# VH-VL binders against UPF0128 protein PH1314: the designs that were tried, part 11

Target 1, 225 residues: UPF0128 protein PH1314, of Pyrococcus horikoshii (o59052)
Amino acid sequence: MIKMLEGYYIIENPGVVPAERRFRMKDLKAWGYDLHLGTIEGERAYFISKTGERHEGETYIFKGKEYHVSRTQKEIPENARLLARIIIERGNPYLEVWLEEEDVKFPLTKEDPRIILKRIWEKEKLNQLLKHVRAVGLTTDFYKDNVFTQGIPLPYEEYPPKVRRVLREVKDIHRDLTGFGRFVFQYFGEVDKMHNYRLYWTLPTLHLFDIDIANEVDKVLGMLD
Below, E stands for the ipSAE of ESMFold2; O stands for the ipSAE of ESMFold2 at other seeds; V2 stands for 0.75 times the mean of E and O plus 0.25 times the DockQ between their complexes.

## First folded at step 1 (VH-VL)

Design zi08 (framework fv_zigakibart)
Fold by ESMFold2-Fast, scan of step 1:
Structure zi08 (fold): chain C 225 residues (1-225), chain A 121 residues (1-121), chain B 107 residues (1-107)
Amino acid sequence: as target 1 above (225 residues)
Amino acid sequence: QVQLVQSGAEVKKPGASVKVSCKASGYTFTSHYMHWVRQAPGQGLEWMGYINPSGGTTKYNEKFKGKATMTSDTSASTAYMELSSLRSDDTAVYYCARETYNWNDEGFDYWGQGTTVTVSS
Amino acid sequence: DIVMTQSPSTLSASVGDRVTITCKASQSIGSWVAWYQQKPGKAPKLLISDASNLESGVPSRFSGSGSGTEFTLTISSLQPDDFATYFCQQYNSFPYTFGQGTKLEIK
């Protein structure tokens, strides 16, 4: 059954969730779905469940089969089907939804999600994060000249010229992308480890995000590899 | 299941130091930032800072720089918060709290039971 | 620092009542607000994040709303288990700050 809340429709059947869309988890929850982290055959996966049953573990029906979803990684049934995957691509998490039946759309609220994201970004101080170079994803083997060592973040002035060029381009692109997403950073590793640690920038992406802007974000992240 | 278990109550004299532990279980310790929050008797909550257990990166509330030191031990899945130069106004319950991984569910989703630190005069 | 101001400081209500707690930020913080419930002698419990996103396992009688500088937590039909202190928290910018708390008491 379809019900209307705040100018949009909530569809309670997982089979009508759009296929091959990139969503923020927040957006999917706003559309009446909840997400659970689990595993299928050893791989991390996210599952979509219907809203309204707020407990750990939820039963849903997809293509006539019942699935129980647990918020723990160990309690996903063997016959569960992956409906969504959270992908972290160079620190850029997004949700892709796969269904065999394509092209069911959720109607938007009167406030376009892109406008909401823009307002959020306009309140973030990206330059505060860039001052510490912790908001930018860099791989340890991108620069072999030892000035950029082991993914350890450095003050901007201490990076090699080509790294500084990339950081300036990221800053300029983010000025153009003001209003989209929230920055987080994550640093992995220890100073004395010989093998790679990762420093990466994280930005949620949304299917309704402007395609040109999404392409620029992907391009910038590609430059850091 | 997810649990954060903190060390027991401490009574200290002014000028002493105290180190509070927070042992995590039921999840991958390095996947979540660990925050420290204090609450003085009958008062509200005050954010002290966080540590990223993956790499040991820290962020402090300016009020606690030079007074609090946050560390973690990945092999023991334990976070630590040390307070130096204790004063009577450091008397409080100190909590560790896990930041959520889920962008839909930001906030501190699991908390330790709290450690009471009393600074006696 | 962003100052979070809650009102009222104390609220007396009866089981079955609808109650609303307000939280005001000293500057705009988008939707980056969480709400917590704390019972005497216990650690706080997350109720709502991102101003309106209900935490799993939290009863549907709890709801949050607001954006920018004014936020509200509503309990639509108060239950005996709901008498507690409630705190808002902003996580828009560092340092993270909490409201002073609202104590919900039985009439």
Scores: ipSAE 0.000, ipTM 0.416, lowest interface PAE 19.1, mean pLDDT 60

Design zi09 (framework fv_zigakibart)
Fold by ESMFold2-Fast, scan of step 1:
Structure zi09 (fold): chain C 225 residues (1-225), chain A 120 residues (1-120), chain B 107 residues (1-107)
Amino acid sequence: as target 1 above (225 residues)
Amino acid sequence: QVQLVQSGAEVKKPGASVKVSCKASGYTFSDYYMHWVRQAPGQGLEWMGYINPESGGTKYNEKFKGKATMTSDTSASTAYMELSSLRSDDTAVYYCARFGELSTYGMDVWGQGTTVTVSS
Amino acid sequence: DIVMTQSPSTLSASVGDRVTITCKASQSISRWVAWYQQKPGKAPKLLISKASSLESGVPSRFSGSGSGTEFTLTISSLQPDDFATYFCQQYDSYPWTFGQGTKLEIK
């Protein structure tokens, strides 16, 4: 059974995220794995692939290329979706999962994000940042957990001038922020189809979120009332 | 097949109005801004403005404010451009074109053009 | 308004020639320029976007280059089908503006 999901191919036996160990996205990549969020018959699913030397085990086709997955690890972390980000690359859109474990001394939890923000970020500075957001001309047809978008992934220099100006402005303001080194923009502008998206900028990558994912991120960061 | 089909040529007297249509097919009409471009006889291209078919929001070149009105009908996948108080210098070919922001950054699909002649 | 100036206004060339058309912006527009080809009685056709990105279906003999205020369209080996008028367009700032056009004629 081979299925094409929004430009991707999956085989009957997709891979799964390792169960026995918590990990960060950087660790996963260092171990030679890529994590993809997608769907199977419209239902949300997670896929893991191992890049590099061939392994015995499950295989799936991603963008016409074969990947091998370990069959010994078949569980998906419950909180893998808590902080999701979309990394945009020309011709190669994909979704990365931000896990609760990061370079923070203690992990982010849904129960205690306000304590973390109080300690790391001043809410007034965060409110000032949000007040500066304006983005125009960056539209992507994005679905929650979908690994394919109908938009064109763009390098920073190819974003419309207004979007690049907003990103530069926020980057300058970021020097006054402390904490995760992250920016949040709420879209306002001349393009109505932008109103359902929030741009999150974590150095060095731009991220686009649909409204549901943006609300999950905002809740964790304490930006949502 | 992605295409834009415009209404036929018009001959009008000074002071009249004309409404040009542009029917889209082969793509999702609301996903692209529709731009209007004029070309006077033997002259170059001049950008008039755009309409966002999803919201009805418009942006006009200052030269055409008060002269041109852009509208759209999403259910019919059709954009319109109306010129009022016609003068002889409004004689031109008028084109509609979509801007391919999701595929290319340029006007990748054009209508065939509508000739508007204003004569006394 | 950003003024786009093309040179030459007319160019006479023979099949097989390499031809270059230049477009200058009155202020920096980074790479936000497109090139169009127009044949008599027809609508313009997009050739190049973002100064150098070749549109799908356009022959590889067409290429674009430049950034800031000076941009060029090159046809490496002219074919009979290439005799037409060529326009550059900036989309950095509103209002969008076109160059005056370059008419490429048979020598």
Scores: ipSAE 0.000, ipTM 0.416, lowest interface PAE 19.1, mean pLDDT 60

Design zi10 (framework fv_zigakibart)
Fold by ESMFold2-Fast, scan of step 1:
Structure zi10 (fold): chain C 225 residues (1-225), chain A 122 residues (1-122), chain B 107 residues (1-107)
Amino acid sequence: as target 1 above (225 residues)
Amino acid sequence: QVQLVQSGAEVKKPGASVKVSCKASGYIFTSYAMHWVRQAPGQGLEWMGYINAGYGNTKYNEKFKGKATMTSDTSASTAYMELSSLRSDDTAVYYCARDQYSYGLQDAFDIWGQGTTVTVSS
Amino acid sequence: DIVMTQSPSTLSASVGDRVTITCKASQDISNYVAWYQQKPGKAPKLLISAASSLESGVPSRFSGSGSGTEFTLTISSLQPDDFATYFCQQYHTYPLTFGQGTKLEIK
């Protein structure tokens, strides 16, 4: 589901705009993503991918289901919108979307679909992050003297004083970011190791990783793309 | 259950300061932003600002910068809002209210304190 | 600042009536609107967020709609418990701002 994760990353990674405000069909063009029109289990679907090409007429497997590519669509139809359905597989939620040609009233839920999508994507990103840091746990022995969370969330007050000093210099960190994101910060002087750390914001707490783990986390989240 | 309990009514003279408390229970205090909203007698609601309880980061409505100070005590699960240099037009009911989403991500308020009446007069 | 304007300022209605109140934003706020009910001497109660998402425990006779700059709160069949003041709030842009309120009174 790597292609879908890459698409989700850009939708959820706002410069200064929350993820819910970025769930707009027209914004996909601005981000340079191709829409891949196809079918999944006989229903029309759009899949968003930043990387790689999906060839028309071919069938792919993702999240255990067959996806057939009918067309790569550069333009969204003039009188259409995406309809989102929520599917949970293997403990991780993912989004399936259907192209809606006409405005209809759908009895899917009383909640705003964008809010639901934000919660689902943030849960998925958190699950991928936790799986990834567990998988690379053995590398933490190399950083014996460093603060490394291994994906276990820490509240601000539990970080070492040196780390908290750096964090105090970031303003509105939890307000200006979506439920997940990253900061790259630089610190000169006594705490040179801070140059090699990245801070990740997820719904529950902040996660601090050294650069080797952060680079691997960035790959999982699609941030390096 | 989730609830916010505020301190009792205050009567102050012009020029004094007042500090209103808001004690949280039933949820992880450090994971939510606490907003402050006031309502003058017979008037509408006015947003003052918020504090993220765990991180201490604050955001103020420009109208209240230098007038209101928001703080939190993590060990007591209590948020505070202090008003300085009180004037008669600060007479209002002051509410604390929890952000609907963790860490101030929503800015709509699902749980409210009962309100603290502050009266500024002789 | 985004100005939220409610209409009407006061509304007289009878039990069983369908009541609609409107809220207009001075600029596009997408769907970032919440609606609150306030009874005399009480704190406001959240009814709806994201323009149309009904808060848990709120009766189904309440509904919200709208996007962009124009929003409505509807009570499909007014009950005695519904006579109160209603406020809209935008949360698109800081500072957060509220409408001036609509007082719903017994006719």
Scores: ipSAE 0.000, ipTM 0.423, lowest interface PAE 17.2, mean pLDDT 63

## First folded at step 4 (VH-VL)

Design a02 (from lu07 with heavy chain L103F T104E, light chain L96Y; framework fv_lutikizumab; at its last look DockQ between E and O 0.02; V2 from the best seeds 0.00; counts 0 for: pae O 19.4 > 2, placed apart)
Fold by ESMFold2 at other seeds, look of step 5:
Structure a02 (fold): chain C 225 residues (1-225), chain A 120 residues (1-120), chain B 107 residues (1-107)
Amino acid sequence: as target 1 above (225 residues)
Amino acid sequence: EVQLVESGGGVVQPGRSLRLSCSASGFTFSSYGMSWVRQAPGKGLEWVAYISHSGSTIYYPDSVKGRFTISRDNSKNTLFLQMDSLRPEDTGVYFCARHYDIFEGYFDYWGQGTPVTVSS
Amino acid sequence: DIQMTQSPSSLSASVGDRVTITCRASQDISNFLTWYQQTPGKAPKLLIYDASNLETGVPSRFSGSGSGTDYTFTISSLQPEDIATYYCQQYDNFPYTFGQGTKLQIT
C-alpha cells in the first residue's frame, strides 16, 4: 500500500462542506463583535460593532449614514439565525456574516477570514492553531513537525496507545464535528521522552469559526507534546 | 430583471422648474435607498440626492441643497426629483440609481438617464 | 467634502497592454471606494466595490487595490470592448463624490 511504504497514516472523511453554517452568539463574541438592534438612517436593522465600541442609546455616523443602537443583544434573537460562509473573490478568501430574521437578511460583515481567525486564536490562546496554520482558503491547512531524529517512520502496528488515541480523536472530529477532513501522520517513536511525529491536517475553514471546534482541534494538535 | 426608467427631462429656461420621475420594477422598491446622479455634457458624474428606503432620511450636496427635493412613493414604485430655480450648470443627464443595500453608498443598478437642458 | 482626484484624464493604449488608473482622496476613506465603467451613451456600470472586490459578471482582467487615500484600478490585458470612461467614487461620507473620469482609448 502506498501510504504504508511512506510510513504515513491517513485519516480522511470525504464528506461535503456546507455552503453556509449557523453560529451562536458565543462564536460572534469570540470573533470580536457585539450584535445590535437599532436603526440605520432611521430604518430598523441589525448590525455589529467591535466588542465594547458602541453602547445602547448611542447614535453615530458611519459611511455617511446615521446609526442608532436601541439594544445590544445578549443572545441571537429567537426568530433569527446567525449565518456565515466562505467565498473566494479573485483568489482571496472572505468570511461573509449575516443575520437572517425570518426571511429578511441583515448583512453584518465581510472580512478576511485570516484576520478574524488570528483574533479568535489569540484571544482564546489556541497556540497550536496559531503556530501551525499554513494556509487559509475554503479549507485551512495545518503542518506540525516535531521530528528530532533521522530514523524512518514506524508502521501503525507499532504506535503506542497514546498515539492511537490521537488518531481516534482526529477520526471523531472529522465524523462528528467537521463532516470532512484529511489528516496525514507520520510517527517516528519516542526519543528522550518526546514523541517524534509529523502531521498535515486539512479542515474546513468555516468550521474553525466555531469556537468549540477550534478548541478541540487545538487540543488534539497538542496531545503528544 | 431590475429596471429603472427616468422621465420628465426637457429644455427649460433658467429659474424654472422640472420634475423628474424614475419608475422601478423587478425588485422590492421599498427595500432600497435611491439616489439621483447627474452628468453634464462631456463631464463627469455628480451625486445630487439620496433618499432612504422608507423616505425618512434625505441628503443633498451643497450645489443643489435648497433647490432640489427628492421624494418617493413606495406604493407606486416611483422616485422623484423636483428641481427648482434651475441654473445652466444643472444641465446634464440625470440618472436614477439604486443603492446596493441599506448599508452601502454605491450603486448596483442605474437607469439610462433623462436629459435636462437649462438654457436661454 | 471629500475630493477625489483621478488620473490620468485620458489614456491611449494598445490591445493587450496593462492599463493603470489612480484615484486619490483628500482624506482617508477606509476602502469605501467603487470603480465604474461608462461606455458612450450608456449608464455607468459597477465594476469594483470596497476598493478591490469584483462585481458579479465582471471579467477577471479588472482589478482594484489601495488603501487610505490612494487607490488603483488596473486592466491586466486591455481588450477592444474596454473602450470607456472609468470613474472612481467614494462612499465614506456624504456627499458621495466621484473622480473626474479617465477616458480610455485604443490605439
Scores: ipSAE 0.000, ipTM 0.434, lowest interface PAE 19.4, mean pLDDT 88
Fold by ESMFold2, look of step 5:
Structure a02 (fold): chain C 225 residues (1-225), chain A 120 residues (1-120), chain B 107 residues (1-107)
Amino acid sequence: as target 1 above (225 residues)
Amino acid sequence: EVQLVESGGGVVQPGRSLRLSCSASGFTFSSYGMSWVRQAPGKGLEWVAYISHSGSTIYYPDSVKGRFTISRDNSKNTLFLQMDSLRPEDTGVYFCARHYDIFEGYFDYWGQGTPVTVSS
Amino acid sequence: DIQMTQSPSSLSASVGDRVTITCRASQDISNFLTWYQQTPGKAPKLLIYDASNLETGVPSRFSGSGSGTDYTFTISSLQPEDIATYYCQQYDNFPYTFGQGTKLQIT
């Protein structure tokens, strides 16, 4: 959905923020984790550690429980799914991650999503996400203010082709990748070969844990720089 | 319990160097961005350096850029500030401060501070 | 750089009084504002973040309000332990900047 409001260009998609999402091994690795099969207190389990922290054959104590690593997985097992959701507890967001093998759930972590997102974005050099994130909850808000002029916003009919391409890319991200989003944009023109614009972008936090989606959002945020 | 303990302050002549340290305990140090904030005698607070939780992102104000270097050793839970080409206006108490999280620019825990005096 | 102007610079009040301190930013900071308390000889302590949210363990007599460029910090009923210097800080953009402080004394 596309709306014009006095001085704003708004792209909203009607989708719902999904309650949970499936992820790939590449996403878990981008988050900075290894996946292990082994035992917790002698019971067969899947669990994670920070990349390189634990090795096959290692036994260790974590939070009062004994862990043994039998195998470090290269792939998500064929009979399993890597799943995650965002929950809010006492006003604070948490990323819950688990592996579901058939109908058995193996909890992997419950962490502040902001810590994991920053780890991803720093490792992958997603500088636009790092610089412009403002809030993280069930949705994540980005704000970018690149206005150096004292003018007022131009109507969309005066947007140059590159600016219109940015809007198309946002629409495609909402439609094809996230299913939900709100993008609020103001364009003030080009002065001294610099685009003057302001934007606010709300996306589902859970989707930003997909490294391919995070890369696309970062690229679009930087298209007018 | 979160604790931040600064050390390495002292009295030095202008143009000399000091290296400050901040020892962190009671939290997962590698999960938090850190800053140094200073306070001149009888004056207000001034932010002087930021380093991200991984160490990959660093910012300084113009007043210290090129002279101060912030760093961290996450394996030792230690934050550092290398202060070179010190000036009398760098005199003050230097606080180690923890950012609330990787996104926020405010500080939920502070050390007790270490005094630095730059005078001839 | 965003300049933070804090008023008044010094204030005396009696136990039980309502105390108000203001902070003005040189530009809109979108509620990215924090209030700290600094007792003499001690480090600053976080009281309020996001202009109006109380940090855990902070007494409810402390409050914050405002938007845009103008922000207010209030102590509804002053207590003896509230003797301190109070600072606002913006975190909308680098460099992070503080107000010059308000020294609060009890008569």
Scores: ipSAE 0.000, ipTM 0.425, lowest interface PAE 16.3, mean pLDDT 88
Fold by ESMFold2-Fast, scan of step 4:
Structure a02 (fold): chain C 225 residues (1-225), chain A 120 residues (1-120), chain B 107 residues (1-107)
Amino acid sequence: as target 1 above (225 residues)
Amino acid sequence: EVQLVESGGGVVQPGRSLRLSCSASGFTFSSYGMSWVRQAPGKGLEWVAYISHSGSTIYYPDSVKGRFTISRDNSKNTLFLQMDSLRPEDTGVYFCARHYDIFEGYFDYWGQGTPVTVSS
Amino acid sequence: DIQMTQSPSSLSASVGDRVTITCRASQDISNFLTWYQQTPGKAPKLLIYDASNLETGVPSRFSGSGSGTDYTFTISSLQPEDIATYYCQQYDNFPYTFGQGTKLQIT
């Protein structure tokens, strides 16, 4: 009955709603996902698709409460610009950050992800990473269909020299964070003579829901302050 | 739980060949880079070969380049070192070692070692 | 190649003593340095990685410090089971290189 969630699963106001209602974040379309929140009738959770069809969804337990979530749409709008987003890969939540991208309003805290990251990290550490990325001539961008490709998982020594330098800087920042977060790196190969990659940072307790994620961010900020 | 067991060492004459094996268990072998490290009698440690998790990237120091070949069989959880044109200075205990993770070039687990003696 | 130089090559000390071993790289290795312990007749064991991080299960009397080209390994209160040879290793770049080792003996 309980299943680890994978993919994008973000909601606001995680309370249970009637089966005929859909809960959708204002800017969820910018991430290509519709989230339908169902209710438990008897022992089963129900989700409403955009066509009105009911289906059973996945159940996640957080802080002793049951939440019911499903991903109903995968497409990212062609003109969407993202600085960060939450993804779940193999049960692990990640905050994905694109360096050199435009400002994006992130619904988790209704603030720019750069501001959130600066509050979690010392400003100097994040700025050092950004300066390093620019210095080595790396770039970040969306692919043609605005859907991110699975990264190339390689041992450290197999990455190109410029990419290894970025990984060394990521390692230094990870070391400075003393174990309550980690970077995950995905490499997508060489595009237009530039290496293309994405950096993910995960908090050990970061969860899927807007209010849960906000609460965990506040907890991490308390640890840093 | 993690275990690395070397075999294939022995006594050989200069100019001959030996093939070392390292059997891995207790972890997902195909997810880790592996190395061979040797130690001459009474001397220090010397790194001699690296192979990536997939087998696509291989590195050697100049001292063995062109004579030694590292390889792996992920379906058998086995690492190999083919040693050709052996010299007396190749004498030592040969250890296989696991790299910590994709970010780290250091070794968190080592085998017990297998002795190689190149003697006329 | 990055040359690693350890000092001293050998050391004798008494139980309870503070022991310090140094390792110098021929170029900046950005804290990509590891310390290993090798007990006579056995394979090396990882003690410290990233210059100053203690491996799980290693006693707190062992510590590492340093940056750039100069690194230090310390045993704050020597115990009989610490009789071993200690090696530093850099992993900033290929080829990986080790220091020559420091043989620690207890008087």
Scores: ipSAE 0.006, ipTM 0.434, lowest interface PAE 12.3, mean pLDDT 63
ESMFold2 (binder alone), look of step 5: mean pLDDT 93; pTM 0.943

Design a03 (from lu07 with heavy chain I102Y T104E, light chain F32Y F94W; framework fv_lutikizumab)
Fold by ESMFold2-Fast, scan of step 4:
Structure a03 (fold): chain C 225 residues (1-225), chain A 120 residues (1-120), chain B 107 residues (1-107)
Amino acid sequence: as target 1 above (225 residues)
Amino acid sequence: EVQLVESGGGVVQPGRSLRLSCSASGFTFSSYGMSWVRQAPGKGLEWVAYISHSGSTIYYPDSVKGRFTISRDNSKNTLFLQMDSLRPEDTGVYFCARHYDYLEGYFDYWGQGTPVTVSS
Amino acid sequence: DIQMTQSPSSLSASVGDRVTITCRASQDISNYLTWYQQTPGKAPKLLIYDASNLETGVPSRFSGSGSGTDYTFTISSLQPEDIATYYCQQYDNWPLTFGQGTKLQIT
């Protein structure tokens, strides 16, 4: 099942993030979501829920549980999970996406024209990545729906230099995808029992915060009609 | 606004110790790898220590390995450098620097530096 | 260790000039190279990362190019505020290493 952004929160942070890691926070109602302001341990945070969840000033109902929200005294749902943080830069909010957030994944279908366009771009970037991976002797795999670990996970810094270079290539390709503002994907590496280093990644996920990029994709698809 | 402020520098005799601190603000400190970079008078930049976001992974160049210890306290947004067995060649300005991302790499923000002078 | 060699060690140029600095790695670093600007008595400032990507807020007159072992940093039209020392740094492998720096003076 598609794991939507419902039940996730965003922490406000005034730090600066490179443009390729930022997505402008747009009106989430265009995507069927609402944002609710709260706090986590003194920091500002936002809850994401589907449009139509009941919110009556001081009371918000999310997945059957009541949360009391006010400007001066706010609560974070117990089932909320960190997805990203909001960066305020020159008065404009941006969403910083965590590259290592491994539990946010979405299945993809080939019937959506936007997904077809995404698949074409994915194939081009994947071909570039595979050339590097094969050059350093890594085993590669990717999953449509989920990433499943088949060996022993290692912290990034503990991988051999050749493997870390490939992981940086994956990050660079992800930054290219993020710079497009449209797609997010996740990856992680493992070492198996035979000392073969494995790289796993998900297919890109449609980014839900930048409706201008969605409009750009629609325009391109219109030109192909 | 990202801010890194170093302290703890000073004048010390060879063989003695100093502890440097770096106070971080304006970002989620626990999400970033951090390094110390030094600069001798009139010379270039030299990387001297790295610590990952969690504190589990640490790297040093051969020039300071066994003498310097990098550590962090994520609850206090503070980075430390314990410098033991100081030598005259350790003299310089010590900068606290934030790595761009959890993946190793370059420095997107630097502190203003704290001077360390090792003289006999 | 990967050694980074900058050229020249110093140069003088006039306002409006095109200035070029080069950085050579002792082995292929796959574009994992950054350029920093440092004014005397100040901390370094990130200008360019991944050999050619301009950091946000950095003027467009700064650019980087190159691949493999040879990289170039260019200021297309030198301004008075550009007087500084410029450093390249590789992050392909540990330990992280810097070039020796290029001191830019304006005449």
Scores: ipSAE 0.000, ipTM 0.425, lowest interface PAE 16.3, mean pLDDT 64

